# Ledger of designs, part 41: VH-VL binders against Rho GTPase-activating protein gacT (gacT)

Target 1, 189 residues: Rho GTPase-activating protein gacT (gacT), of Dictyostelium discoideum (Social amoeba) (q54nl0r163to351)
Amino acid sequence: VPLTQVPCRAGSNVPIIIEKLIDHIERTSLNSEGLFRIPGVDLTINQYIKLFDNGEDVDVSPIEPYTAAGLLKRFFRDLPVFVPQSINKRVVSLFIDEEGKKKPVDMEILSNLRVLVHQLPTVHFEVMQELTNLLGKLMSRSDQNKMTISNIAICLVPTLNCVPAIVTYSIQMHDFFYNEVFPQHHLYY
Below, E stands for the ipSAE of ESMFold2; O stands for the ipSAE of OpenDDE; V2 stands for 0.75 times the mean of E and O plus 0.25 times the DockQ between their complexes.

## First folded at step 17 (VH-VL; framework fv_masavibart)

Design sm5 (from sl7 with heavy chain Y50F; at its last look DockQ between E and O 0.81; V2 from the best seeds 0.71)
Fold by OpenDDE, look of step 17:
Structure sm5 (fold): chain C 189 residues (1-189), chain A 121 residues (1-121), chain B 110 residues (1-110)
Amino acid sequence: as target 1 above (189 residues)
Amino acid sequence: QVQLVESGGGVVQPGRSLRLSCAASGFTFSSYSMYWVRQAPGKGLEWVAFISWDGSDKYYADSVKGRFTISRDNSKNTLYLQMNSLRTEDTAVYYCARVDEYEIGYYFDLWGQGTLVTVSS
Amino acid sequence: QSALTQPASVSGSPGQSITISCTGTSSDVGSYNYVSWYQQHPGKAPKLMIYDVSDRPSGVSNRFSGSKSGNTASLTISGLQSEDEADYYCSSYTEDYTYVFGGGTKLTVL
């Protein structure tokens, strides 16, 4: 089911399942070592997926940390498209020069990346914002949970089936990507 | 010039150890995850080991788990593969390859020339 | 980990178009757009020809193209030339945070 067809609460563009799981993980699971890396219980994940698919009002409070994280990953994995391929291709082009060499990353490149992230469909953009906010919180506790940016990227980027830069910089520069005003002179097309 | 150069290969007896090195130049080594990929004579490519760009995560093929250790020194732009308890089936050309899993994507865009490891009695 | 399935060999005449298939599972090729293709000449290291299913690195001939349908990725080489004679390997990211290679295809230019 496309992301835009997943049920949302009134006044929110973020699907209910994502809101519930992000909230639950944030409250209960941020200190769990290897969160999103260590697999949860597949049987439980499948059961909850069926409940959500049936449109039931699901209580996620009983879900243990790794299963909750697994359920969130499964949700994204099952999406037909989270980041459009057109965006992925354009993001790659920001980091590679005409000779195919990787360019040194600067604020111009990152500013352009921010623009591309903001070109995501509204629901996709807001979901990315919430997800990367959660992952930023997770990363901030890497001393306890061992989820460094490297580990997070390895676990989540493939799940989202997108260019890594979209996720890694969204996490590490979250305020820049989602909370700062766009300076017009820093936008390049 | 952007390049990877493997070294440390040679002929060893079964049960012995060998340490391979991969020297990177011409690019920011610490920005790339690194992999070892091997190819037995006349055979295909086999994924061996992975280390993330900051060294915080490592993965191994089942065939080498418990015997091989991947590591890196970003200050020296060097990737290593410690191979212990070598077996005849470990005989192969060993390649180091880079992947930019932080920014660009999941593919091997740069390979070394390879170094031959021969395990024989 | 089982390798992706490729034909052992393919052949074509100069100027022809050939296609090499790479069949995986829903846990690799079918799940991700992280399919890449590599060309390897005898005694040489592999060279990246296609990445992300269909993207081509700078310097690679536009005669090389890639696609994917379901669990099967394909490499097409148009206008076949003698220099294209080589081994070709596909690769895909997997759910186990690893990579898997195909068994390789030997391309002969007749």
Scores: ipSAE 0.562, ipTM 0.853, lowest interface PAE 0.8, mean pLDDT 92
Fold by ESMFold2, look of step 17:
Structure sm5 (fold): chain C 189 residues (1-189), chain A 121 residues (1-121), chain B 110 residues (1-110)
Amino acid sequence: as target 1 above (189 residues)
Amino acid sequence: QVQLVESGGGVVQPGRSLRLSCAASGFTFSSYSMYWVRQAPGKGLEWVAFISWDGSDKYYADSVKGRFTISRDNSKNTLYLQMNSLRTEDTAVYYCARVDEYEIGYYFDLWGQGTLVTVSS
Amino acid sequence: QSALTQPASVSGSPGQSITISCTGTSSDVGSYNYVSWYQQHPGKAPKLMIYDVSDRPSGVSNRFSGSKSGNTASLTISGLQSEDEADYYCSSYTEDYTYVFGGGTKLTVL
């Protein structure tokens, strides 16, 4: 199912399943060692997927940490498209020159990346914002949970099927990408 | 010049040890996760070991677990593979390869030329 | 360590097109758009030819193209040339947070 067709509450652009899972994980699971890396219980994940697919008002409070994280990953894994191909290709061009050499990262590249992130469709943008906000909180507790940015980039980010910089920089510089005001402009070079 | 150069291969008897090195130059080594991939004579590619760009995570193929140790020294731009208790089935060309999972993607964009390890009586 | 399934060999005449298949599972090729292809000439290191299913690195001929459908990825080489004779390996990201390789395909240019 396309992300834009997943049910949202009135006045919200974040799907109900994502709202519930992120809130549950934030309240109960951020100190769990290996969250998003250690697998949850597949049978339980499948059962909750059926409940959400039936349109039921699902109580996520009994879901254990690793199973809740696994369910969130399964949601993204099963999406047909999270980041449009056109945006992925433009992001690659920010980091790789025409000769195939990786550019040194600077604030010009990061500002251009921010512009491209803001060009995501509204639902995709707000889901990315909420997901990367959660992951920033997870990373900030890496002394306890062991989920450094390196771990997140290797075990979670691939599930999104996008250029990693879109997610990794959104996690590490969340305010810059989502809370700071910047000029509107087209940045093709 | 952007390159990876392996060294430390040779001929050894079973049960002995070797330490492989992979020297990186021309790029920011600490931005890349590193892999050892081996290829037995006339055979395909087999993943051996992984280390994340900051060294915080390490993983091994089951065939080498407990015998091989991957490590890196980002100040020297060098990747290592300590191979203990070598067996004849470890005979292969050993390649180091890089991946930038932070910015770029999930593919090996640079390989070394390899170093041959021969384990025989 | 699992392997992606590739044909052992494929052949073609100069100027023809050939396709090499790479079949995995829903835990690798089917779920991840991180399929890559590597060319290896005898005695040489592998060289990246295709990444992200269908993208071409700078300096790789546009005669090389990639695609996937379901659990199967494909490498197509058009306008076959003698220097294309090599072994070709596919690779995919896996849910075990590592990479898996195909068994390799020997391309012979007749």
Scores: ipSAE 0.785, ipTM 0.888, lowest interface PAE 0.7, mean pLDDT 90
ESMFold2 (binder alone), look of step 17: mean pLDDT 90; pTM 0.909

Design sm6 (from sl7 with light chain T98V; at its last look DockQ between E and O 0.78; V2 from the best seeds 0.70)
Fold by ESMFold2, look of step 17:
Structure sm6 (fold): chain C 189 residues (1-189), chain A 121 residues (1-121), chain B 110 residues (1-110)
Amino acid sequence: as target 1 above (189 residues)
Amino acid sequence: QVQLVESGGGVVQPGRSLRLSCAASGFTFSSYSMYWVRQAPGKGLEWVAYISWDGSDKYYADSVKGRFTISRDNSKNTLYLQMNSLRTEDTAVYYCARVDEYEIGYYFDLWGQGTLVTVSS
Amino acid sequence: QSALTQPASVSGSPGQSITISCTGTSSDVGSYNYVSWYQQHPGKAPKLMIYDVSDRPSGVSNRFSGSKSGNTASLTISGLQSEDEADYYCSSYTEDYVYVFGGGTKLTVL
């Protein structure tokens, strides 16, 4: 199912499953060692997927940390697309020159990356904003949970099937990407 | 000019140690995570060890865990593999390869030419 | 390490198109769009030919193309040339957060 077709609460652009899982993980799981790296229980993940697919009012509060993280990753894995391929290709072009050499990052590149992130459809943009906000909180506790930016780039970012810079810079420079958002953006779905 | 160059290979007896080096030039070494990947004679490629771009995370294949140690010195643009308790099954060409999981993606865009390690009695 | 399954060899005549398969599982090729293909001439380092299933780095001929369906990725080389004679390896990211490689395919240009 396309992300824009996943059910949302009235007045929200964030799918119910994502909203519930991010809220649950944020409140209960940020100190768990290896969150998003250590696998959850597949049988439980499959159960909850069926409940959400049936449109049921799902209580996520009993889900243990690693299974909640695994369920969130499974949601993104099963999306047909989270970041359109056209945006991924344009992001790569910001970092790689015509000869295939990687450019040193600077604020011009990062400003252009921000423009490309803001070209995501509204639901995709708001999901990315909420996800990277959660991951920033996770990273800030890396002395306890061991989830450094490098572990996040290894364990979670690949599931999104997107160019890592979209996520890693959104985590590390969240205010630049999301709290300095331009008003009146022209968005496409 | 963008290159990786391995060194330190040779012939050693089982149970001995060997230290490999990989020198990087022409690019910002500290932006890249590094892998050691090996290729036994007549066989395919097998990852051996990983180290993140800042050295904070290290992972090993089960076949070498506890015997091999990966490290890096970003000020010298050099990657290392300390190989202890070598076995005949460790005989291979050892490549270093880079990946930029922070910005670019999950593929090896640059490999060294390899260094041969032969473990035999 | 589990290896991705590739044919041991393929051959073709100059100008022909050939396809090399790379079969993995739902835990690697099936889950990730991070499939890469590497060309290795004798005595040389591997060279990246395809990344992200179907993308070509700058400087790689458009005669090389990649695709995947389910758990199987494919490298297609059109307009075969003698210089294409080499070993070809596929690679995929895995749910163990490491890379697996195929066993390699020797391409012979007749």
Scores: ipSAE 0.717, ipTM 0.861, lowest interface PAE 0.9, mean pLDDT 89
Fold by OpenDDE, look of step 17:
Order: C-alpha cells, then structure tokens, then sequence
Structure sm6 (fold): chain C 189 residues (1-189), chain A 121 residues (1-121), chain B 110 residues (1-110)
C-alpha cells in the first residue's frame, strides 16, 4: 500500500502506525543496545502488521523495543516506494562530478540536498522528518545503545531503499534540513 | 590518482596466519566503508568481510567468521585483514573494495588489483 | 549465504544484443534497488558497470544497461563488441546487512 493511502489522524499527514511506533520507541527504547540492528520477534511483527492492515486501533504499548523497531522497519520495507527514484538519482548527482569522482562536500552541496529532500511528497517528507528526528535521538545516546551514525545508516538506509546521504545528513543536520528557513541564495537547480 | 593497492599475499601452510593490507590513495579513505572480496582460482567472487567507514561495525562471511579479522587505520589510509587458521579453501585472490554507504550508495566503485593467497601443505 | 543465480555462459555475435539475468529472492534483489554489475577480464580486477539497478558510472559505455523485474535483475549489452568478452557478476545488498554476488556469467563474442 502506498504511503499516501495509509490511514492518518485528522490534522496529521503522518500515518497512525508511524506516529504510534515513533512515540513508543522514543519513550521506551532509546537506550536499548543495537536498536534497529538486533531483530525483533517476527511472529509478533507479523501479527501487528495484520492488525494495522485491517485498520484496527492497535495498542503498541506492550511491544518490546527490538520488535517495535522491527515493526517500524517492516513498514518501510513493505512500501512500494518511499523515496522516488528520480530524487535518488538527483541526490547522487550532487556528490559526483563530471568525471564520476566524488566531490568534496560543502554547504552548497548540502543546501542542494536539502532542496531535494523538500521535494519529497508531503507525506513522505513529514515521515522522513519524524523518522530522522527519532534516529537523531537514538544516535545521541550511542554511548549506551551503540547505535552510531554508521550502525544506524547500515540498518535504515537499505530499509528505506534510498541514497544514504538523504538519511545520514537528515539525521546529523536535522535542524538545517527541517527547521531552518531557506535562504534564496542557497537554492540551486 | 584514486586507487587501492593490496599487499601481504603469499604461500602459507594450513593452520598458519597471514595479514593482508590495502593502501588507499587519492580519496578520503575515512568516508568509505571497506570490503574484502576474494576469488578462488577459476571461481566467482565471494564477499569476505566488511568494516564501516568509522570502524564501528564489522561483518564477516560465515566461511571466515572466527578466523578472520578486518580492521582499518584511517590515519594511515590502510585496511587490514588478519587471517588466522588458514585453510586450503581460503586460497584466492583477495581484493579490497570501497563503498560509500554514507553518501552515494551500495556498490563497489573502486577495486584493488588483488593479492594472491595460496594455502598449501 | 547462497549466491544469486546467473547463467553460466552466454554468447553473441558482434553487433548483437545479449542479456544476462541475475535471479535472487525477496530478501535481496526483490526488496532493494542496490543491484550492481561488474565486468572482469582475465587476470584483472572487477570493474563496476551498473549500479542501483540501472545507473551507469561515468566512462562506462552506454551499450550497457540494467533493469529489474521482481526478483530478477538483467544486464543488457547492445552492439556487442569483442572487448565485451569477459566474466560478468551481479551483486545485491541483502537484508542481513551484507552483499551477495552472483555465480558469474562468461560472455563469449563469436
């Protein structure tokens, strides 16, 4: 089911399942070592997926940390598309020069990346914002949970099926990507 | 010039140890995850080991788990593979390859020339 | 860790178009767009030809193209030339946080 067809609460563009799981994980699971890396209980994940698919009002409070994280990953994995391929291709082009060599990353490149992230469909953009905010909080506790940016990237980037830069910089520069006003001189097309 | 250069290969008896090195140049080594990939004579490519760009994560193929150790020194732009308890089936050309899992994507865009490891009694 | 399935060999005449298939599972090729293709000449290291299913690195001939349907990725080489004779390997990311290679395909130009 496309992301835009997943049920949302009134006044929110973020699917209910995402809101519930992000809130639950944020409150209960941020100190869990290897969160999103260590697999949860597949049977439980499958059961909750069925409940959500049936449109039931699901209580996620009893879900243990790794299963909750696994359920969130499963949701994204099962999406037909989260980041459009057109965006992925354009993001790659920001980091590679005409000779195919990687360019030194500067604020111009990052500003252009921000523009591309903001070109995501509204629901996709807001979901990315909430997800990367959660992952930023997770990363901030890496001393306890061992989820460094490297570990987060290797677990979540494939799940989202997108160019890594979209996720890694969204996490590490979250305020720049989602909370700052766009200066006109930083918009490159 | 952007390149990877493997070294440390040679002939060794079963049960012995060998340490491979991969020297990177021409690019920011610390920005790339690194892999060891091997190829037995006349056979296909086999993934061996992975280390993230900051060294915080490591993975191994089941065939080498517990025997091989991957590491890196970003200050020296060098990747290592410590191979212990070598077996005849470990005989292969060993390649190092880079992947930019932080920015660009999941593919091996740069390979070394390879170094031959021969395990024989 | 099982390899992706490739035909052992394919052949074509100069100027022809050939396709090499790479069949995986829903845990690799079917789930991710991280399929890449590598060309290897005898005694040489592999060279990246296609990445992210269908993208082509700079310097790689536009005769090489990639696609994917379901659990099967495909490499197509159009206008076959003698220099294309080589081994070709596909690769994919897997849900186990690792890469898997295909068994390789030997391409012969007749």
Amino acid sequence: as target 1 above (189 residues)
Amino acid sequence: QVQLVESGGGVVQPGRSLRLSCAASGFTFSSYSMYWVRQAPGKGLEWVAYISWDGSDKYYADSVKGRFTISRDNSKNTLYLQMNSLRTEDTAVYYCARVDEYEIGYYFDLWGQGTLVTVSS
Amino acid sequence: QSALTQPASVSGSPGQSITISCTGTSSDVGSYNYVSWYQQHPGKAPKLMIYDVSDRPSGVSNRFSGSKSGNTASLTISGLQSEDEADYYCSSYTEDYVYVFGGGTKLTVL
Scores: ipSAE 0.621, ipTM 0.871, lowest interface PAE 0.8, mean pLDDT 92
ESMFold2 (binder alone), look of step 17: mean pLDDT 89; pTM 0.901

Design sm7 (from si7 with heavy chain I104M; at its last look DockQ between E and O 0.74; V2 from the best seeds 0.74)
Fold by ESMFold2, look of step 17:
Structure sm7 (fold): chain C 189 residues (1-189), chain A 121 residues (1-121), chain B 110 residues (1-110)
Amino acid sequence: as target 1 above (189 residues)
Amino acid sequence: QVQLVESGGGVVQPGRSLRLSCAASGFTFSSYSMYWVRQAPGKGLEWVAYISWDGSDKYYADSVKGRFTISRDNSKNTLYLQMNSLRTEDTAVYYCARVDEYEMGYYFDLWGQGTLVTVSS
Amino acid sequence: QSALTQPASVSGSPGQSITISCTGTSSDVGSYNYVSWYQQHPGKAPKLMIYDVSDRPSGVSNRFSGSKSGNTASLTISGLQSEDEADYYCSSYTDDYTYVFGGGTKLTVL
């Protein structure tokens, strides 16, 4: 189902399933070793997906850490589109020179990447903001959970079917991407 | 010139060891995660070992776990594969290949020329 | 290691088009867009031809194109030339450190 058709609370652009899962994971699971890398129970994930798809008021509190993380990953995997391909292609172009050589990152590239992240549809943008905020908290506890930025990049980011820079820099520089006021932001809002 | 160059292959008997090296030049080696990928004679490609760009994470295929050790020295722009307890099934051309999973994606945009390892009695 | 399914060989005449298939599952090719294609001439290293299903790196001819439908990815080579004669491998990445490769397809230009 398209992300824009997933139920939200009144006045919210973040789907209820995402709010519930992120809140649950944040409260119960951030110290779990290998969260998002170690698989959950597929049968249980499938059962909860059916409950959410049927519009049920689902209680996520009994879900163990790896299954909760797996359910969140499955939600993104099952989306028809999370990041539009047009945005993915434009992000790639930021990092490649005219000869096809990879450019070293600098603040010009990062500022342009931030503009492209802000061009996501509103629901997609707010979901990315909440997800990358959670992942920043996960990474800050990597001494316990072993989920370094490199592990997140190889095991979680792929589920989003997007150019990794969109997510990795949003995690590492969350305030820059989501909380800082910038010139293009003022012109449009 | 952007390149990867493997070395250290040869003919050894089962149970012996070899150390492969992969020299990188013309790019920022520390920005890339690295794989060893092998190709047995007349067969396809299979991944063998992974090391993240800063060396903090390493993973191995089940067939080599406990016998092979991947490492890197970013100050020397060099990737290594220590291969212990070699078996005849390890006979292959060994390639090093780079990936930029932090920024770009999940594909090998540069491969070395390969080095042949033959494990034979 | 699991493998993606490719035909063992394909052939075509100069100037024609051919398509090489790469079939996985709903859990890899079907759900993830991280499909790559590699060309390998005899005795040479693989060379990246297509990444992310359909994208070309700089220096790869527009005669090479990629697509997918369901669990099957496809590499299409238009305007066949003799230098296209090689082995072609697909690969898929999902959400772990492992890459799954196809068994390879030998392309013969008649």
Scores: ipSAE 0.812, ipTM 0.905, lowest interface PAE 0.6, mean pLDDT 91
Fold by OpenDDE, look of step 17:
Structure sm7 (fold): chain C 189 residues (1-189), chain A 121 residues (1-121), chain B 110 residues (1-110)
Amino acid sequence: as target 1 above (189 residues)
Amino acid sequence: QVQLVESGGGVVQPGRSLRLSCAASGFTFSSYSMYWVRQAPGKGLEWVAYISWDGSDKYYADSVKGRFTISRDNSKNTLYLQMNSLRTEDTAVYYCARVDEYEMGYYFDLWGQGTLVTVSS
Amino acid sequence: QSALTQPASVSGSPGQSITISCTGTSSDVGSYNYVSWYQQHPGKAPKLMIYDVSDRPSGVSNRFSGSKSGNTASLTISGLQSEDEADYYCSSYTDDYTYVFGGGTKLTVL
């Protein structure tokens, strides 16, 4: 089911399942070592997926940390498209020069990346914002949970099936990507 | 010039140890995850070990787990593979390869020339 | 970890088009768009020819193209030339946070 067809609460563009899981993980699981790396219980994940698919009002409070994380990953994995390939390809083009060589990353490149992230469909953009916010919180506790940016990226980037830069910089520069005003003179196309 | 150069290969007896090195130049080494990939004579490619760009994560093929150790020194732009308890089936050309898992994607866009490891009694 | 399935060999005449298949599972090729193809000439290191299923690195001939359907990725080489004779390997990201290679395909130009 496309992301835009997943049920949302009134006044929110973020699917209910994502809101519930992000909230639950944030409250209960941020200190869990290897969160998103250590597999949850597949049977439980499948059961909850079925409940959500049936449109049931699901209580996620009983879900243990790794299963909750696994369920969130499964949700994204089952999406037909989260980041359009057109965006992925354009992101790649930001990081390579005319000769196909990788360019040193600067604020111009990152500013352009921000623009591309904002070209995501509204629901996709808001979901990315919430997800990367969660992952930023997770990363901030890497001393306890061992989820460094490297560990987070290797787990979540493939799950989202997108160019890594979209996720890694969204996490590490979250305020820049999602909370700062766009300076018009820094937009390049 | 962007390149990877493997070294440390040679002929060793079973049970012995060998340490391979991979020297990176022409690019920001610390921005890339690194892999060791080996190829037995006349056979296909087999991934051996992985280390993330910051060294925080490591993975090994089942065939080498517990015997091989991957490491890196970003200050020296060098990747290492410590091979202990070598077996005859470890005989192969060993390649180092980079992956830009942080920015670009999941593929090996740069390979070294390889170094031959021969384990023989 | 089992290798991706490739035909052991394929052949074609100069100017022809050939396709090499790479069949995986829902845990690799079927789940991710991180499929890549590598060309290897005898005694040489592998060279990246295709990445992300269908993207081509700079300097790689546009005669090389890639696609994917279900659990099967494909490399197509059009306008076959003698220099294309080599071994070709596919690769994919996996659920195990690493990569798997295909068994390799030997391409012979007749």
Scores: ipSAE 0.654, ipTM 0.874, lowest interface PAE 0.7, mean pLDDT 92
ESMFold2 (binder alone), look of step 17: mean pLDDT 89; pTM 0.896

## First folded at step 18 (VH-VL; framework fv_masavibart)

Design sn1 (from si7 with light chain S91N; at its last look DockQ between E and O 0.65; V2 from the best seeds 0.80)
Fold by ESMFold2, look of step 18:
Structure sn1 (fold): chain C 189 residues (1-189), chain A 121 residues (1-121), chain B 110 residues (1-110)
Amino acid sequence: as target 1 above (189 residues)
Amino acid sequence: QVQLVESGGGVVQPGRSLRLSCAASGFTFSSYSMYWVRQAPGKGLEWVAYISWDGSDKYYADSVKGRFTISRDNSKNTLYLQMNSLRTEDTAVYYCARVDEYEIGYYFDLWGQGTLVTVSS
Amino acid sequence: QSALTQPASVSGSPGQSITISCTGTSSDVGSYNYVSWYQQHPGKAPKLMIYDVSDRPSGVSNRFSGSKSGNTASLTISGLQSEDEADYYCNSYTDDYTYVFGGGTKLTVL
């Protein structure tokens, strides 16, 4: 189902399933070694998917860390689209020149990337903000959980089917992308 | 002038060791994760080993796990594959290839020319 | 190591269009838009022809195009030329956090 059709609580643009899973993971699971890399229990994931699909007020508190992370990844994998392809193509153009060479990253490129992230539909933008905030907290404990930005980039980010820079820079520079005020401008090509 | 060049291949007997090198030039080597991919004579491509851009993560195909070790020296722009306990089924051309999963995507945009390893009695 | 399914060979005459299929599962091609295609001439390294299902690197002819439907990706070569004679490999990201190659397809230009 499209992300915009997933149920949200009144006054929220973050789907209930995402909101509950992120809160649960943040409170219980951030020190778990290999979170998002070690698989959860597929049978349990399928059971919870059915409960959420039925619109039930699901209690996620008994879900163990790896299954909760797996359920969150399964949600994103099953979305028809999370980042519109038009945005993905424009992001690639920021990092690769007309000759096909990768550009040196600078603040001009990162500011333009920030503009493109803010062009996501409201639900997609707020889900990305909440997800990358959680992943920043996970990465900050990488000495314990072993989930470096490298591990996140290879085991979780591909689930989003987008250009990695959208997610990796959102994690590493979260305040720049989501909390700093900047002059709004549109990219011109 | 952006290129990868493998070296260190040769003919060895089973049970012996070889060390392959992959020299990078014309690009920022430390921005890329690296793979070793091999191709047996007349056969397809087979992934062998992975190392992340900063060297913090390494993964191996089951067929080489415990025998091969991937490493890199970002100060020398060089990738390595230490191949111990070689078997005749390890006979292949060995390629190095790059991926930028931090910024760009999940595909190999540059390959080396390959180096031949022959393991025979 | 598992392989994506490709036909062993395909042939066409100069000027024709041909299509090479690459079939995987929901654990690779079906779930990820990270499908790439590589051309390999005899004795040479693979060369990236298509990435992200349908995108073309700079310097690759627009005669090469890619697409995906369900668990199957396709490479199409239009206006077939003798220099297109090579082996072609597909590749996909997988649920095992690695990549899988197809078995390869030998293209013969008659």
Scores: ipSAE 0.787, ipTM 0.891, lowest interface PAE 0.7, mean pLDDT 90
Fold by OpenDDE, look of step 18:
Structure sn1 (fold): chain C 189 residues (1-189), chain A 121 residues (1-121), chain B 110 residues (1-110)
Amino acid sequence: as target 1 above (189 residues)
Amino acid sequence: QVQLVESGGGVVQPGRSLRLSCAASGFTFSSYSMYWVRQAPGKGLEWVAYISWDGSDKYYADSVKGRFTISRDNSKNTLYLQMNSLRTEDTAVYYCARVDEYEIGYYFDLWGQGTLVTVSS
Amino acid sequence: QSALTQPASVSGSPGQSITISCTGTSSDVGSYNYVSWYQQHPGKAPKLMIYDVSDRPSGVSNRFSGSKSGNTASLTISGLQSEDEADYYCNSYTDDYTYVFGGGTKLTVL
């Protein structure tokens, strides 16, 4: 089912399942080592997917951390398209020159990346915002949970089927991409 | 010129240790995840070890776990592979290769020419 | 992860078109579009020929193309030339958060 067809609460463009899982993970699972890397219980994940697919009011509170994370990943993996391929290709073109060589990353490239992220469909954009916000919170506890930006990227980027830069910079430069202007004095590499 | 150059290969006896190096030049080394990939004589390619661009994450193939250690020094643009308790089945050409997992994609776009490690009694 | 399945060898005459298959599972080729192909001449390092299933790096001949259907990726080489004789390896991202190589295919130009 396309993301835009998944039920949302009044006043929100983020699907209910995503809101519930993000909220649950944020409250209960951010300190879990290897969250999103260590697999959950497939049987439980399948059971919850079926409930959501049936439009049931699902209580996610009983779900243990790794299964909750696994359910969230499964949701994204089952989407037909989360990031349009046209946007993926345009993002790559920001970082690679005509000779196929990697360009030095600067504010211009990041600003253009920001523009492309904002060209996502509204629901997709808001979901990306919420997801990367969660992942940023997860990353901030990497000393305990071992979910560094590299570990998060290798686990989540393939799930979203997109160019890594879309996710990694959305996590590490979240305020710039979704809230405020990029601070010129900060280094990102 | 963008390149990777492996060194440190040679002939060693089983149980001994060897340290490989991979020198990077012509690009921002710290922006790329690095991999060791080996190829036994007349055989295919096998993933050996991974280290993230900032060195925070390391992972190993089951065949080398506990014996090999991957590391990097971004200030020296160098990747390392410490190989302990070497076995005859570790005999291979060892390649270093880069992947831009931070920004671009999941493929090996640059390889070294490899260094031969021979483990024999 | 188990190696991806490739034919041990393929052959063709100059000017012909050949295809090399790479069969994986729903845990790798079937689930992700992170399939790449590498060419390796004897005594040389692998060279990237195709990435992301069908994209071609700068400098790689347009005679090389890639596709995917289900759990099987394919490399097609059109207008076969003598210099194309080499070993070819496919590669894919996997559910284990790593990469897996195919067993390799020896291409002989007759």
Scores: ipSAE 0.919, ipTM 0.949, lowest interface PAE 0.4, mean pLDDT 95
ESMFold2 (binder alone), look of step 18: mean pLDDT 90; pTM 0.903

